# Ledger of designs, part 16: VH-VL binders against Vacuolar protein-sorting-associated protein 25 (vps25)

Target 1, 194 residues: Vacuolar protein-sorting-associated protein 25 (vps25), of Dictyostelium discoideum (Social amoeba) (q55gd9)
Amino acid sequence: MSNQVFQFPPYYHKEPFFTIQPILNTRKKQFQMWQDLILQYCRYYKIYELDINESIKSNSVLFNNEKINRKLSREALKSIIDDIIENGFAEWVDKEKEKEKEKDKDNNNNNRVLIMWRKPDEWASLIYKWVADCGLLNTVLTVWEIQNGDDSKKQEFHQLNTTILMKSLKVLEKQSKCQTFSQDENVGVKFFSI
Key: E = the ipSAE of ESMFold2; O = the ipSAE of OpenDDE; V2 = 0.75 times the mean of E and O plus 0.25 times the DockQ between their complexes.

## First folded at step 10 (VH-VL; framework fv_pozelimab)

Design k3 (at its last look DockQ between E and O 0.43; V2 from the best seeds 0.00; counts 0 for: pae E 7.5 > 2)
Fold by OpenDDE, look of step 10:
Structure k3 (fold): chain C 194 residues (1-194), chain A 123 residues (1-123), chain B 107 residues (1-107)
Amino acid sequence: as target 1 above (194 residues)
Amino acid sequence: QVQLQESGPGLVKPSETLSLTCTVSGGSISWYYWTWIRQPPGKGLEWIGYIYYSGETDYNPSLKSRATISVDTSKNQFSLKLSSVTAADTAVYYCARDEYYEDHGWDDAFDIWGQGTLVTVSS
Amino acid sequence: AIQMTQSPSSLSASVGDRVTITCRASQGIRNYLGWYQQKPGKAPKLLIYAASSLQSGVPSRFAGRGSGTDFTLTISSLQPEDFATYYCLQDYNYPWTFGQGTKVEIK
């Protein structure tokens, strides 16, 4: 994580930005702006999952601007998230995974969302390019090595969420550029030269 | 201070594609909507379309089939392409920044304009 | 598309005069209206946003009023530098549309 603080956009300091606009076209722009802000913020801090309830309860700086005393309501945030999902930049996290987390045991509502500032095909391209550039084609890598290996530290996909990574690898499989297989407690990936 | 400058050919032949670029200086293209507007000689103003710096676009229905706006954040530029031009497309073309305002609600306005560039469609 | 009807198309006035320009929308646009000034050979300049809010740096002699369908731009005391063409712009619905313009000329 960069020791630097995320620089919020100018509209983050505008009071109406935190109130769902009633006019359709204005709301459309507003939601686009929120989408972009959320994606950029998450990208900056490498946040791949958001909890709507927790974000509201904790007064997340992303959704609560104390300087202007404005914050999104839960309903507003949910609406924005729904739009982001519709646009393909987010997905609801499976409830079964939420049950494993102590914080979510009592929450029957799906309020956790996977954030994807890049789509799986874009990640796939980056990963494959990296593998090619490193001369690792026709070799086997583990998912862990891709996520956490020293060689990937300078790559944007370093520490990429496992769900997103697996989705990305599936894209490559469909392109016949890799094959995944089980390897001990991890997943192995063989990348192919085409 | 943020400044905008239009650039491109001043003469385009009929049926060809008009291509213009707006260069943003003195500030980042990030976080703003950017717009193209044109004005035929001696006539009023026509909104062409906008682009958000992340790539989302919308167009005037009158030009939607022919207009394409794109952005290059690495160059701090956004561009307009207008295909199949005719004499009716002769105009001064402006790029502008769409700023956000608050006054008991949300409002938009073009606070910064380029100087404009004349594009003449002629054989 | 929302049509903006601006009136008059042109007017002649003297320095010191009160000038009023009207813009009418074909449907309600609340306060989503801007006023722009354009001088010959120059780009338009924002004067008023949100129907009545004065842009920073614009003289106080300029005032915008109205909501819904009827809007006015008033110059309380016309100055030599105010001779120009003025345009209203609605940003309520896409496509954004301008009025036809009002040319303010020297009498």
Scores: ipSAE 0.858, ipTM 0.935, lowest interface PAE 0.6, mean pLDDT 94
Fold by ESMFold2, look of step 10:
Structure k3 (fold): chain C 194 residues (1-194), chain A 123 residues (1-123), chain B 107 residues (1-107)
Amino acid sequence: as target 1 above (194 residues)
Amino acid sequence: QVQLQESGPGLVKPSETLSLTCTVSGGSISWYYWTWIRQPPGKGLEWIGYIYYSGETDYNPSLKSRATISVDTSKNQFSLKLSSVTAADTAVYYCARDEYYEDHGWDDAFDIWGQGTLVTVSS
Amino acid sequence: AIQMTQSPSSLSASVGDRVTITCRASQGIRNYLGWYQQKPGKAPKLLIYAASSLQSGVPSRFAGRGSGTDFTLTISSLQPEDFATYYCLQDYNYPWTFGQGTKVEIK
């Protein structure tokens, strides 16, 4: 361990940062600052998913600054997350709960969000380059080998979230750079030369 | 204390690319918005565009097709490139900090400016 | 884009005079207006932000007022160092735009 922790930006220590700003131009800057903070924090700690209810309950340091006694409300956090989703850097994991919205208060709220601090297109490029560099084109790999195998241990995608990995493989499949298929009780993938 | 200094060629030929660098000293470029502004001789001020340290930009529509602002956090610098210049691009170019959350209560203010650098476009 | 119109374009005044400069926006900008002073050969200097908030280190003889579309900068007792060109800037919406400037000259 390096004994270092994520370094929060100066604006994290300003009270208005934790309250949704009423003016659209200021709010746009505020939301950009929250997006960058969330993505960089999650990248630093290799966090691929956030649980909103647990973050609020546990007073997560990402959303709760105890030095100034300020934290995001759940409504503010959801608004920020919705913006990050609109910008293509996140998506809800619990989408089906939304269709029960009319009947139940909390059952209609999404809670877990996938954080894509590196987009599937970018992961796809890293994976394909690695496959090509290692001479693994035209061979069959398992998703497990890409994610957890000894040959990928030095790669940034080692232990990548499975949902993001599958999205990344679908990007390559659309580009005719691979094909996925069932392999017994796992997913196999064959990468092609271009 | 934060200081800004523009640098780059003072003379640029027509149709070439104007390139300027702003060096930030006495503070970090990270987590702030940074802006380029220009002033033709004897004329008023024109906002060119901004960059957030992570790379997000926006530009004056009058310059958007030709202007590129970039940042290099490792050098604590941000830069302006303006392509296909003409005599109309002759101006003093300023870099400035957009400060709002430290001392301005989340209201924007260009509180620190570079001294400016004159760029002349001529053959 | 939001147009900012300053008036007058220039004025002559004596030391000790009260000077008022007007800035008009083409649409409502609430209080998102700054005032900047520029002396020949120098970069602009921030005087007022958020229409009426005095920048640190700026003398109290400078006062900004207004909201919506009509704004003023007042210098209550003009000093020799105040002869300069003054610009308003709207920071309500991109692209941010300056007024054309008001030159304050000695009489």
Scores: ipSAE 0.023, ipTM 0.605, lowest interface PAE 7.5, mean pLDDT 88
ESMFold2 (binder alone), look of step 10: mean pLDDT 92; pTM 0.946

Design k4 (from j4 with light chain Y94W W96Y; at its last fold request DockQ between E and O 0.79; V2 from the best seeds 0.77)
Fold by ESMFold2, look of step 10:
Structure k4 (fold): chain C 194 residues (1-194), chain A 124 residues (1-124), chain B 107 residues (1-107)
Amino acid sequence: as target 1 above (194 residues)
Amino acid sequence: QVQLQESGPGLVKPSETLSLTCTVSGGSISWYYWTWIRQPPGKGLEWIGYIYYSGETDYNPSLKSRATISVDTSKNQFSLKLSSVTAADTAVYYCARDEYYEDSHGWDDAFDIWGQGTLVTVSS
Amino acid sequence: AIQMTQSPSSLSASVGDRVTITCRASQGIRNYLGWYQQKPGKAPKLLIYAASSLQSGVPSRFAGRGSGTDFTLTISSLQPEDFATYYCLQDYNWPYTFGQGTKVEIK
């Protein structure tokens, strides 16, 4: 019964942290600190998606420190997110739909970002280990049972974002460790021994 | 009070690997950049490289091919390995914390906390 | 790499003297310069950050000045505990580089 809130790092209380630094070496360190802060904050609260515009408009405490009267500009946040995406810890929400060649990359609707504070291949390993440890190999599970079922309540992937879960299952499929299939309105999955 | 302490062998044979550990006590290694600096006897200071506690590193180009800095957050420690050492690598090795400062001209960092230093001698 | 050149390499002074040490960068580094004091057998100690900002607990007799390429550390009235070697450090660009040091000795 803890009422603990996320404990921000010391540098969150430094005014220049909220202004993109012009010197490239300083900015590289700043961006690494922002990436880590964003990933740790999202991990703490189990946040898998951020809306850039709403975060700025709502003065989200992640990007707005009222105690020192400093916040990230939209442009600064976008630059930081672009760096996180380049490092493989985030992606635009509709990237899977880019294969239909919708030419609106300069459209401001590209605003929601998936935050992967644990990458899909790491989630894949956790899920496969749990399936094996619980004696669930060679049985059929639904995606819902993995993310919401009673047997997964103690696992870090409990209530995992569905997009990330499906990406993680695709990693396992490419490794021949599971196969997904349709079942009514749900997705089923069978895990195999290797 | 945050304190840093270097540890490791004081004598290393030529061509082998120098290995040092810095233990952080009285505070957490989290959220900081951590740095290794060395000083050959009677000479000045040379910056070796840094690590962010989550694992990202950069190195002095003069040492990049031989130096590896790593972190173990569960032990509140970070480490330096320097391969293929010669007598020229004989030095006092310091670990240090990068602290972040604000001022009227922008953001700066500086090494606010240092270990006591440990002499590593490269000799047969 | 940015070369940091300190002058003088050493000096002799008496308690109460005003001492000035210079540090010159091989290119502009804005105010990304720190000053460190090192006593024999001890680790360096931060005195000044951002060229002119005094670290907490450092006596006000220490003052840093400069921007761009030319920087100074001044000790307005030298005390017995100030006999040490002083280093400047630029953190403008990688690799971070120190000056060669200035030894302040008892006259």
Scores: ipSAE 0.685, ipTM 0.863, lowest interface PAE 1.4, mean pLDDT 89
Fold by OpenDDE, fold request of step 11:
Structure k4 (fold): chain C 194 residues (1-194), chain A 124 residues (1-124), chain B 107 residues (1-107)
Amino acid sequence: as target 1 above (194 residues)
Amino acid sequence: QVQLQESGPGLVKPSETLSLTCTVSGGSISWYYWTWIRQPPGKGLEWIGYIYYSGETDYNPSLKSRATISVDTSKNQFSLKLSSVTAADTAVYYCARDEYYEDSHGWDDAFDIWGQGTLVTVSS
Amino acid sequence: AIQMTQSPSSLSASVGDRVTITCRASQGIRNYLGWYQQKPGKAPKLLIYAASSLQSGVPSRFAGRGSGTDFTLTISSLQPEDFATYYCLQDYNWPYTFGQGTKVEIK
C-alpha cells in the first residue's frame, strides 16, 4: 500500500459528478470516469474487493466528497458497479465463498464486488512474462510463491487477490501456457514454454 | 499552464494514412477526455473523435471506419490516425482538451484548451 | 446528427456596436451549447459554455442566452479585437456538431 494519499481528479470536485446524468451521452462519459476513478483508486491502494453497503455507510472518500457535500447514493453506486462488471473489470463476489471467509460471515447481501483494474488476460500476460524473464518456464511454482515470493515483490501482481490470480492462470491454461494442480494445501502451477 | 501542440507530416498522399500527435505540456494527460477536430480551408469545424486518457475512444460516424485515436500516457501524448485519405481530408487539424463544467442543470463539457492546429494537405 | 444553423453567416459592424448572433438546433439540446471565437490563422477559443456561462478570462461584454433550440451570443459593445468568426457547438448528443460560423467584419 502506498504511504501517499491518492490524488483525486478535478472532476471529483464537481457536484454533478455525484448525480447520475440523465443525458445518455453525458452519462456514458460519467460512467467511464467513475469506472476509471474506482479502478485507479483500487489500484493505488491495492483494493481488490469493495462492499457497496459498507462504502456508503462508512462514507468512503471514494464515493463521498465532504468538501462539496456530495456523495453517491447506493443505487447510483450499484449502477456504476454494474457497468464496471459489464465492461469486465469487476465481478460479484460469490456468496458461498464469502460464507467460508470468517470476515464476510455477516454479509447476507450481494454487496461485495471483486475489482480488477486489469483483466485476467492482462494479468496472465504479466505473470507469464515474469515467469519467462525469471527463467522459470517448465518449472513448478505455487500460487503462494507468485503472490508472496521474494522474486515477485517488484511485480504489480505481487499479493494479487487469489480469485483474480486463479482466473488469470485459467486464461493461461486455455492458452496451453500453464497447468494448475493441487499440491498439498496449495495450488501448483507449471508454466510451459511455447 | 496546460498547452497542446500538434505535430506530424503536413503532406500526405492519397490512400495513405494521416498520422498526427498531440503533445500535452504543463500538465498531465490523466483524467481528461482529449479530442481531435479539423477544419478544411475556408470551411467550418468538424468533430473527429475523442479519447479518454485510459484508452476509451469514440468517433464521428462519418469517420469511424477510418479514424483511430490512441494515447500514450508515458509520453503525455495522444494521436490520430486517419486511413485512406483523400483530398477531402485536407484540413487544419486541432487537438483539444475536453473540460468538464458544472451548472445548475447538471453536467456540461467544452473545449477549453486547443493546440495551434496543423495543416495537413492531401496531395499526390 | 444534430444540425446547428447560425445566423447571419456574416455581418458588418462598427466598434461600440451591439452584435447578436443566433444559433438554432434541429432538435432540443437543453443548455448543452458552447460558443467559440476564431481569429484568422488561430485556433478557436472558448467563450461560453452551458449556453450562458462565461468562460474564465472572457470579457463580460460577451453573453450567451437560450435553451432548447434557440440560442444567442451577444457582444454588448464590439471591440477591435472582437472581429472574428464565431461558432456554436452542441454537446448534447454524439457526434458533437458545430454551426457553420458567423463572420463579424469591420464596417
Scores: ipSAE 0.861, ipTM 0.939, lowest interface PAE 0.5, mean pLDDT 94
ESMFold2 (binder alone), look of step 10: mean pLDDT 92; pTM 0.938
OpenDDE, look of step 10: ipSAE 0.860; ipTM 0.937
ESMFold2, fold request of step 11: ipSAE 0.604, 0.673, 0.588; ipTM 0.831, 0.863, 0.827
ESMFold2 (binder alone), fold request of step 11: mean pLDDT 92, 91, 92; pTM 0.936, 0.937, 0.938
OpenDDE, fold request of step 11: ipSAE 0.860, 0.857; ipTM 0.939, 0.937

Design k5 (from j4 with light chain N93Y; at its last look DockQ between E and O 0.80; V2 from the best seeds 0.00; counts 0 for: pae E 2.3 > 2)
Fold by OpenDDE, look of step 10:
Structure k5 (fold): chain C 194 residues (1-194), chain A 124 residues (1-124), chain B 107 residues (1-107)
Amino acid sequence: as target 1 above (194 residues)
Amino acid sequence: QVQLQESGPGLVKPSETLSLTCTVSGGSISWYYWTWIRQPPGKGLEWIGYIYYSGETDYNPSLKSRATISVDTSKNQFSLKLSSVTAADTAVYYCARDEYYEDSHGWDDAFDIWGQGTLVTVSS
Amino acid sequence: AIQMTQSPSSLSASVGDRVTITCRASQGIRNYLGWYQQKPGKAPKLLIYAASSLQSGVPSRFAGRGSGTDFTLTISSLQPEDFATYYCLQDYYYPWTFGQGTKVEIK
């Protein structure tokens, strides 16, 4: 992981940025700015899931600027996340997955969100292009190989979240560019030449 | 320091599409809103629209049907296209940076950096 | 769209004079108002943002006041370089709209 620290935008250092603006037009911009900040931050550190409660409790640097003594409230963060979901860049994580993580047992409230700085169709295109470029069309790859293989290390989708990857592969299936199948304890993918 | 420079044809025929590009130098286009403004000769200023570096746009309703603003982060540029131009579209066109400002009651934004402007004349 | 009405459209003044320009909004825009100076053949320059905040590098002789619908730009002592056209801009409602401008000319 590059020892480089994420560079926050200039508006991150402005106090009003951490208070939901009451005016619709300014709020719209504010939410766009937060969306981009969250997406870029997550992209930079390859964070695919956020926990709202944990983010607030841990005083995440993304939502808490200690230098100016400002932080987002839980309600504000939730509102921003809802907007990001509406814009198609996030989804709530299924409760069943939350039950497996003992730490996330906050009652019936879904507080975990899947972050997608790229949409599944965009990931699909990148993956397919990579497969084509590598001459792996009409071969079988595993989901693990796509995520963790040596050949994909230089690709943006390296270590891509499984849920996002599967969504992306479904897009390709709909395009008749691949077929997924169960292979032992993993998922196999056959990519087709069009 | 950040500088803006408009570029494009100075003459456009009626019904054609006006196309301009604003090149940002001395800094990144990232994290800012960018705006197009025009000024007919001897007249006041008209806001055309803005684009956030990630691609979100909004337009003046008077021009929304004809105006398209786009951004190319790889080139550190954003562009304006105005379709179906008439003589009324003759103006100096400015690109500007929309800077974020804070006050005790909230925030405001203003155009802190401007290009020099480029005259576009619509004539047959 | 919000209409911004500046007054006067033009004025003549001498160096050292106190000059006041008014901008009225057709609806309340709180403090979401900026003032710009434009010299002939040049791009506008930001003077004031948020109705009363002086932009960095702008001389202290410039002052903005007002909230709601009525706003003023004051030049306490007019300097030779201040002869220009001034515009107010509201950014409270979309579309953002400018005033008609006020030309400050030499008497």
Scores: ipSAE 0.849, ipTM 0.929, lowest interface PAE 0.6, mean pLDDT 94
Fold by ESMFold2, look of step 10:
Structure k5 (fold): chain C 194 residues (1-194), chain A 124 residues (1-124), chain B 107 residues (1-107)
Amino acid sequence: as target 1 above (194 residues)
Amino acid sequence: QVQLQESGPGLVKPSETLSLTCTVSGGSISWYYWTWIRQPPGKGLEWIGYIYYSGETDYNPSLKSRATISVDTSKNQFSLKLSSVTAADTAVYYCARDEYYEDSHGWDDAFDIWGQGTLVTVSS
Amino acid sequence: AIQMTQSPSSLSASVGDRVTITCRASQGIRNYLGWYQQKPGKAPKLLIYAASSLQSGVPSRFAGRGSGTDFTLTISSLQPEDFATYYCLQDYYYPWTFGQGTKVEIK
């Protein structure tokens, strides 16, 4: 029996990696390396969402290398996340909140980020293939059954983040491969043969 | 120890595509930037471009329209294609690893591991 | 692109000599400069990174200095294995560019 832990890249153990580089082209490489590290780490542990403040406060090993006594500042992490969002691999969870009615700060209060280490169109393909392979075309499934049902237990999308799953179903709807519908608090989906 | 080895045809006809592969052994291609550099016989070194193992590339502007660098992580290899070659493309071609060094002013890069080089002649 | 100019283009020296090679950048590059050694028929070998930092396994007789635009490589006591061509490389801005080389020959 082997215990697997995420194997950090060699550059994670280099002190300059944790300080935003002043030279633009070097910083471009640094940000690509951080993007790759964050996506691979989140894929390894099936993490779909990061909380920036909690990651810094808890000294998450992703952003805090105790061996060399280096960690990202919150400002640096936010800059890196902004770049990942620009590249289409992440998005702010709080962007759907536009009101100041809550106790949270003003409209630039971004903290939680959705991490898309596999994009919705790739998830869509996996889900559609599974539906077809299991003979479930032209039947109705619930979103819950896709995420949590016994029939999906062995699939990579089992317990997939709900936001990413809905994005993935929307990809399939645009391809005329499914149709979603709501009833009460449930969402159903019917997949079509194409 | 990590070693790099260039391979590919040593003779390429004008107007055709030069194609080289660098094989990484004794270590993983993952997590590094990888670079192609060339040297015409008896002359200096010219940086061609790089690839990050996940696919991001950039090129010397002098070669950008003709050069393509690619990576195959399953084979632990990265490759160079240079299209529309002329006699001016005759050179020893090196692959190299871009290693990251710490410094008081931040990150510095250097080529810590090189392949032995392969001569590509463009003629006939 | 940043041009790197080395001086001299070649020099002749004897074992035990102190030699100095210079490299000038066409604009400021802070300390983003490396030095490489190349023997005929072989790949270049990294000697110095960040202008003055010695690569692991490189003898202490090699020393780099400089910042901004003017840099030097000094070999304090030339050994038989040091007869080679030396190149500087700027890694400040893309495209990265090498100097034209300095050939160190035996008298």
Scores: ipSAE 0.536, ipTM 0.799, lowest interface PAE 2.3, mean pLDDT 89
ESMFold2 (binder alone), look of step 10: mean pLDDT 93; pTM 0.949

Design k6 (from j4 with heavy chain D103N S104P; at its last fold request DockQ between E and O 0.81; V2 from the best seeds 0.79)
Fold by ESMFold2, look of step 10:
Structure k6 (fold): chain C 194 residues (1-194), chain A 124 residues (1-124), chain B 107 residues (1-107)
Amino acid sequence: as target 1 above (194 residues)
Amino acid sequence: QVQLQESGPGLVKPSETLSLTCTVSGGSISWYYWTWIRQPPGKGLEWIGYIYYSGETDYNPSLKSRATISVDTSKNQFSLKLSSVTAADTAVYYCARDEYYENPHGWDDAFDIWGQGTLVTVSS
Amino acid sequence: AIQMTQSPSSLSASVGDRVTITCRASQGIRNYLGWYQQKPGKAPKLLIYAASSLQSGVPSRFAGRGSGTDFTLTISSLQPEDFATYYCLQDYNYPWTFGQGTKVEIK
């Protein structure tokens, strides 16, 4: 047994896997295999966000197999990511106006991707069940306590990306299962019984 | 050595559902596409459809309205259900692994490992 | 669906003979073609993938050729263990389709 490093699938070591396939049925299989690999790799290492440019520049082992001297081009990686987004397992990070200064206006095209190997509604179910099982219904928790508190340390959502966590809480709010409160740069949440 | 073994009832009544399971041993079902193929006695081979271990499927259009392929990764198995069977569905049913290979035009698939096959007879 | 037509439907040959089986596709399939051997009562066995590439463990007397629509399987020196039915398979477009088979009998 070794869970210390991610075990790559057999097809990661086959050269054609790294070149977008010209035949539609083959490309469909290829993209499904890349989606599965990316999602499982990111789950293993708890990676919630990928930077496409940095992944290519750094020769990330996910996209660059040095043993066979093959790597995805940037264009191939973007095409694969676009497909994952269409399937609902990723999304482009919003480019909200974070800086006011004009010299920060360089907004390259879509580059940072939120990776959701577990969708927000699935995270929502896990969090709600944990709250109920711990007897915390009708009490107030902070978002920090859910992410980082001692009581959540064994839960898969421990240290969950804040953007995904907030999306997951919105799912529960729409179901009337919680309500969030924003104050003092902190977020509290109260969970309700059914 | 990776081995495939089909299992299920050998006799199915007309209009009922044929149900087969393929068990993968000596290796993992993960990371592969898996296929069902059938052969009526004394006749040729017919591709039924495939499943990726994570759940993606596709089917022969001639069977799509009646066929369902599913996977259970916790049991290292994938399955075929074929509804509304008739005597024409009597065949040896094989499960197979899709392996991909380098092709000068890209990538090609082939069935590198097959189960031994199981005869399913549709009869009253 | 792409129709695969094999010829001949059967043949008889002596040990040591060179035999050739043909497979024709109803449209171009580049080299997306496999060859399979099936002995009586057994599952098919992969011989050739990508029209011409030999699968591991298959004797070098088997050779595949062709592209587009016309393909051949050749056995350069027929052996007693080569009596079987041979199938081609296209994996260019769904549904994947087999040829009707060629039965090879040894005299």
Scores: ipSAE 0.699, ipTM 0.862, lowest interface PAE 1.3, mean pLDDT 89
Fold by OpenDDE, look of step 10:
Structure k6 (fold): chain C 194 residues (1-194), chain A 124 residues (1-124), chain B 107 residues (1-107)
Amino acid sequence: as target 1 above (194 residues)
Amino acid sequence: QVQLQESGPGLVKPSETLSLTCTVSGGSISWYYWTWIRQPPGKGLEWIGYIYYSGETDYNPSLKSRATISVDTSKNQFSLKLSSVTAADTAVYYCARDEYYENPHGWDDAFDIWGQGTLVTVSS
Amino acid sequence: AIQMTQSPSSLSASVGDRVTITCRASQGIRNYLGWYQQKPGKAPKLLIYAASSLQSGVPSRFAGRGSGTDFTLTISSLQPEDFATYYCLQDYNYPWTFGQGTKVEIK
């Protein structure tokens, strides 16, 4: 995690940005801006999951600007998240995974969302390129090695969320560029030369 | 201070594609919407379309089928392509920044920074 | 598309005069209107946003008023540098549309 502080965009300091705009076209623009801000913020801090309720309760700086005394309502945030999901940059986290976390016992409302500032196909391309560049084609790597290995430390996908990584690997499988298999308590991946 | 500068050929043949680039200097292209506007000689202004720095675009319906706006964040530039041009496309073309403003009734935006404009003439 | 109609198309005035330009929208646009000044051979310059908010650096002699369909730009005391063409712009709905312009000429 970088010791640097995320620099918020200029519109983050505008009061109306935190109120859902009533005009459709303005709202569309606003939602695009929120989408971008959320994705960039998450990218900067490598946040792959957001909890809507927790974000509101904790007064997350992303959704609460204390300097101008403005914050998103839960309903507004949910609406924005729904839009991000529709645009393919987020997915709801499975409820079963939510039950495992003591804090997420709200059975009726899915509040956890997976954030993807890159699409799985984009991640797939980056990973495959890295494997090729490292001369690791036709070798077997573990998912852990891709996520946590020393060789991947300089890569954007280092510490990539497992769900996103698996989605990305599925893309490569469809392209016949890799094959995944179970290996002990981990997943192995064999990358193929094309 | 942020400055915009249009660049591209001043002469385009009919049926060809007009191509212009706006270079942003003195600041980042990030976090803003960027717009193209044109003005035929001696006439009024026409909004062509916009692009958000992340790539989202929209166009004037009158030009949507022919206009393409793109952005290159690495070069701090955004571009306009207009296909199948005719004499009616002869105009001064401006690029502009769309700034956001507070409004008690909501949020407003306006073009606060403009390029100097570049004349594009469509002629055989 | 929302049509913006300016009145008059042109006017002649003297230095010191009060000048009023009107812009009418074909439908309600609330206060989503901007005013721009354009001098010959130059790009337009933002004067007013949100119908009545003065852009930073713009002289106080410029004032915007109106909401809904009828808007006005007023120059309380015309200065030599104010001879130009003025445009209104609605940003309520896409496509954004300009008025046809009002040329302010020296009498």
Scores: ipSAE 0.867, ipTM 0.940, lowest interface PAE 0.5, mean pLDDT 94
ESMFold2 (binder alone), look of step 10: mean pLDDT 92; pTM 0.945
ESMFold2, fold request of step 11: ipSAE 0.650, 0.675, 0.691; ipTM 0.845, 0.856, 0.862
ESMFold2 (binder alone), fold request of step 11: mean pLDDT 93, 93, 93; pTM 0.949, 0.948, 0.947
OpenDDE, fold request of step 11: ipSAE 0.864, 0.865, 0.865; ipTM 0.941, 0.941, 0.941

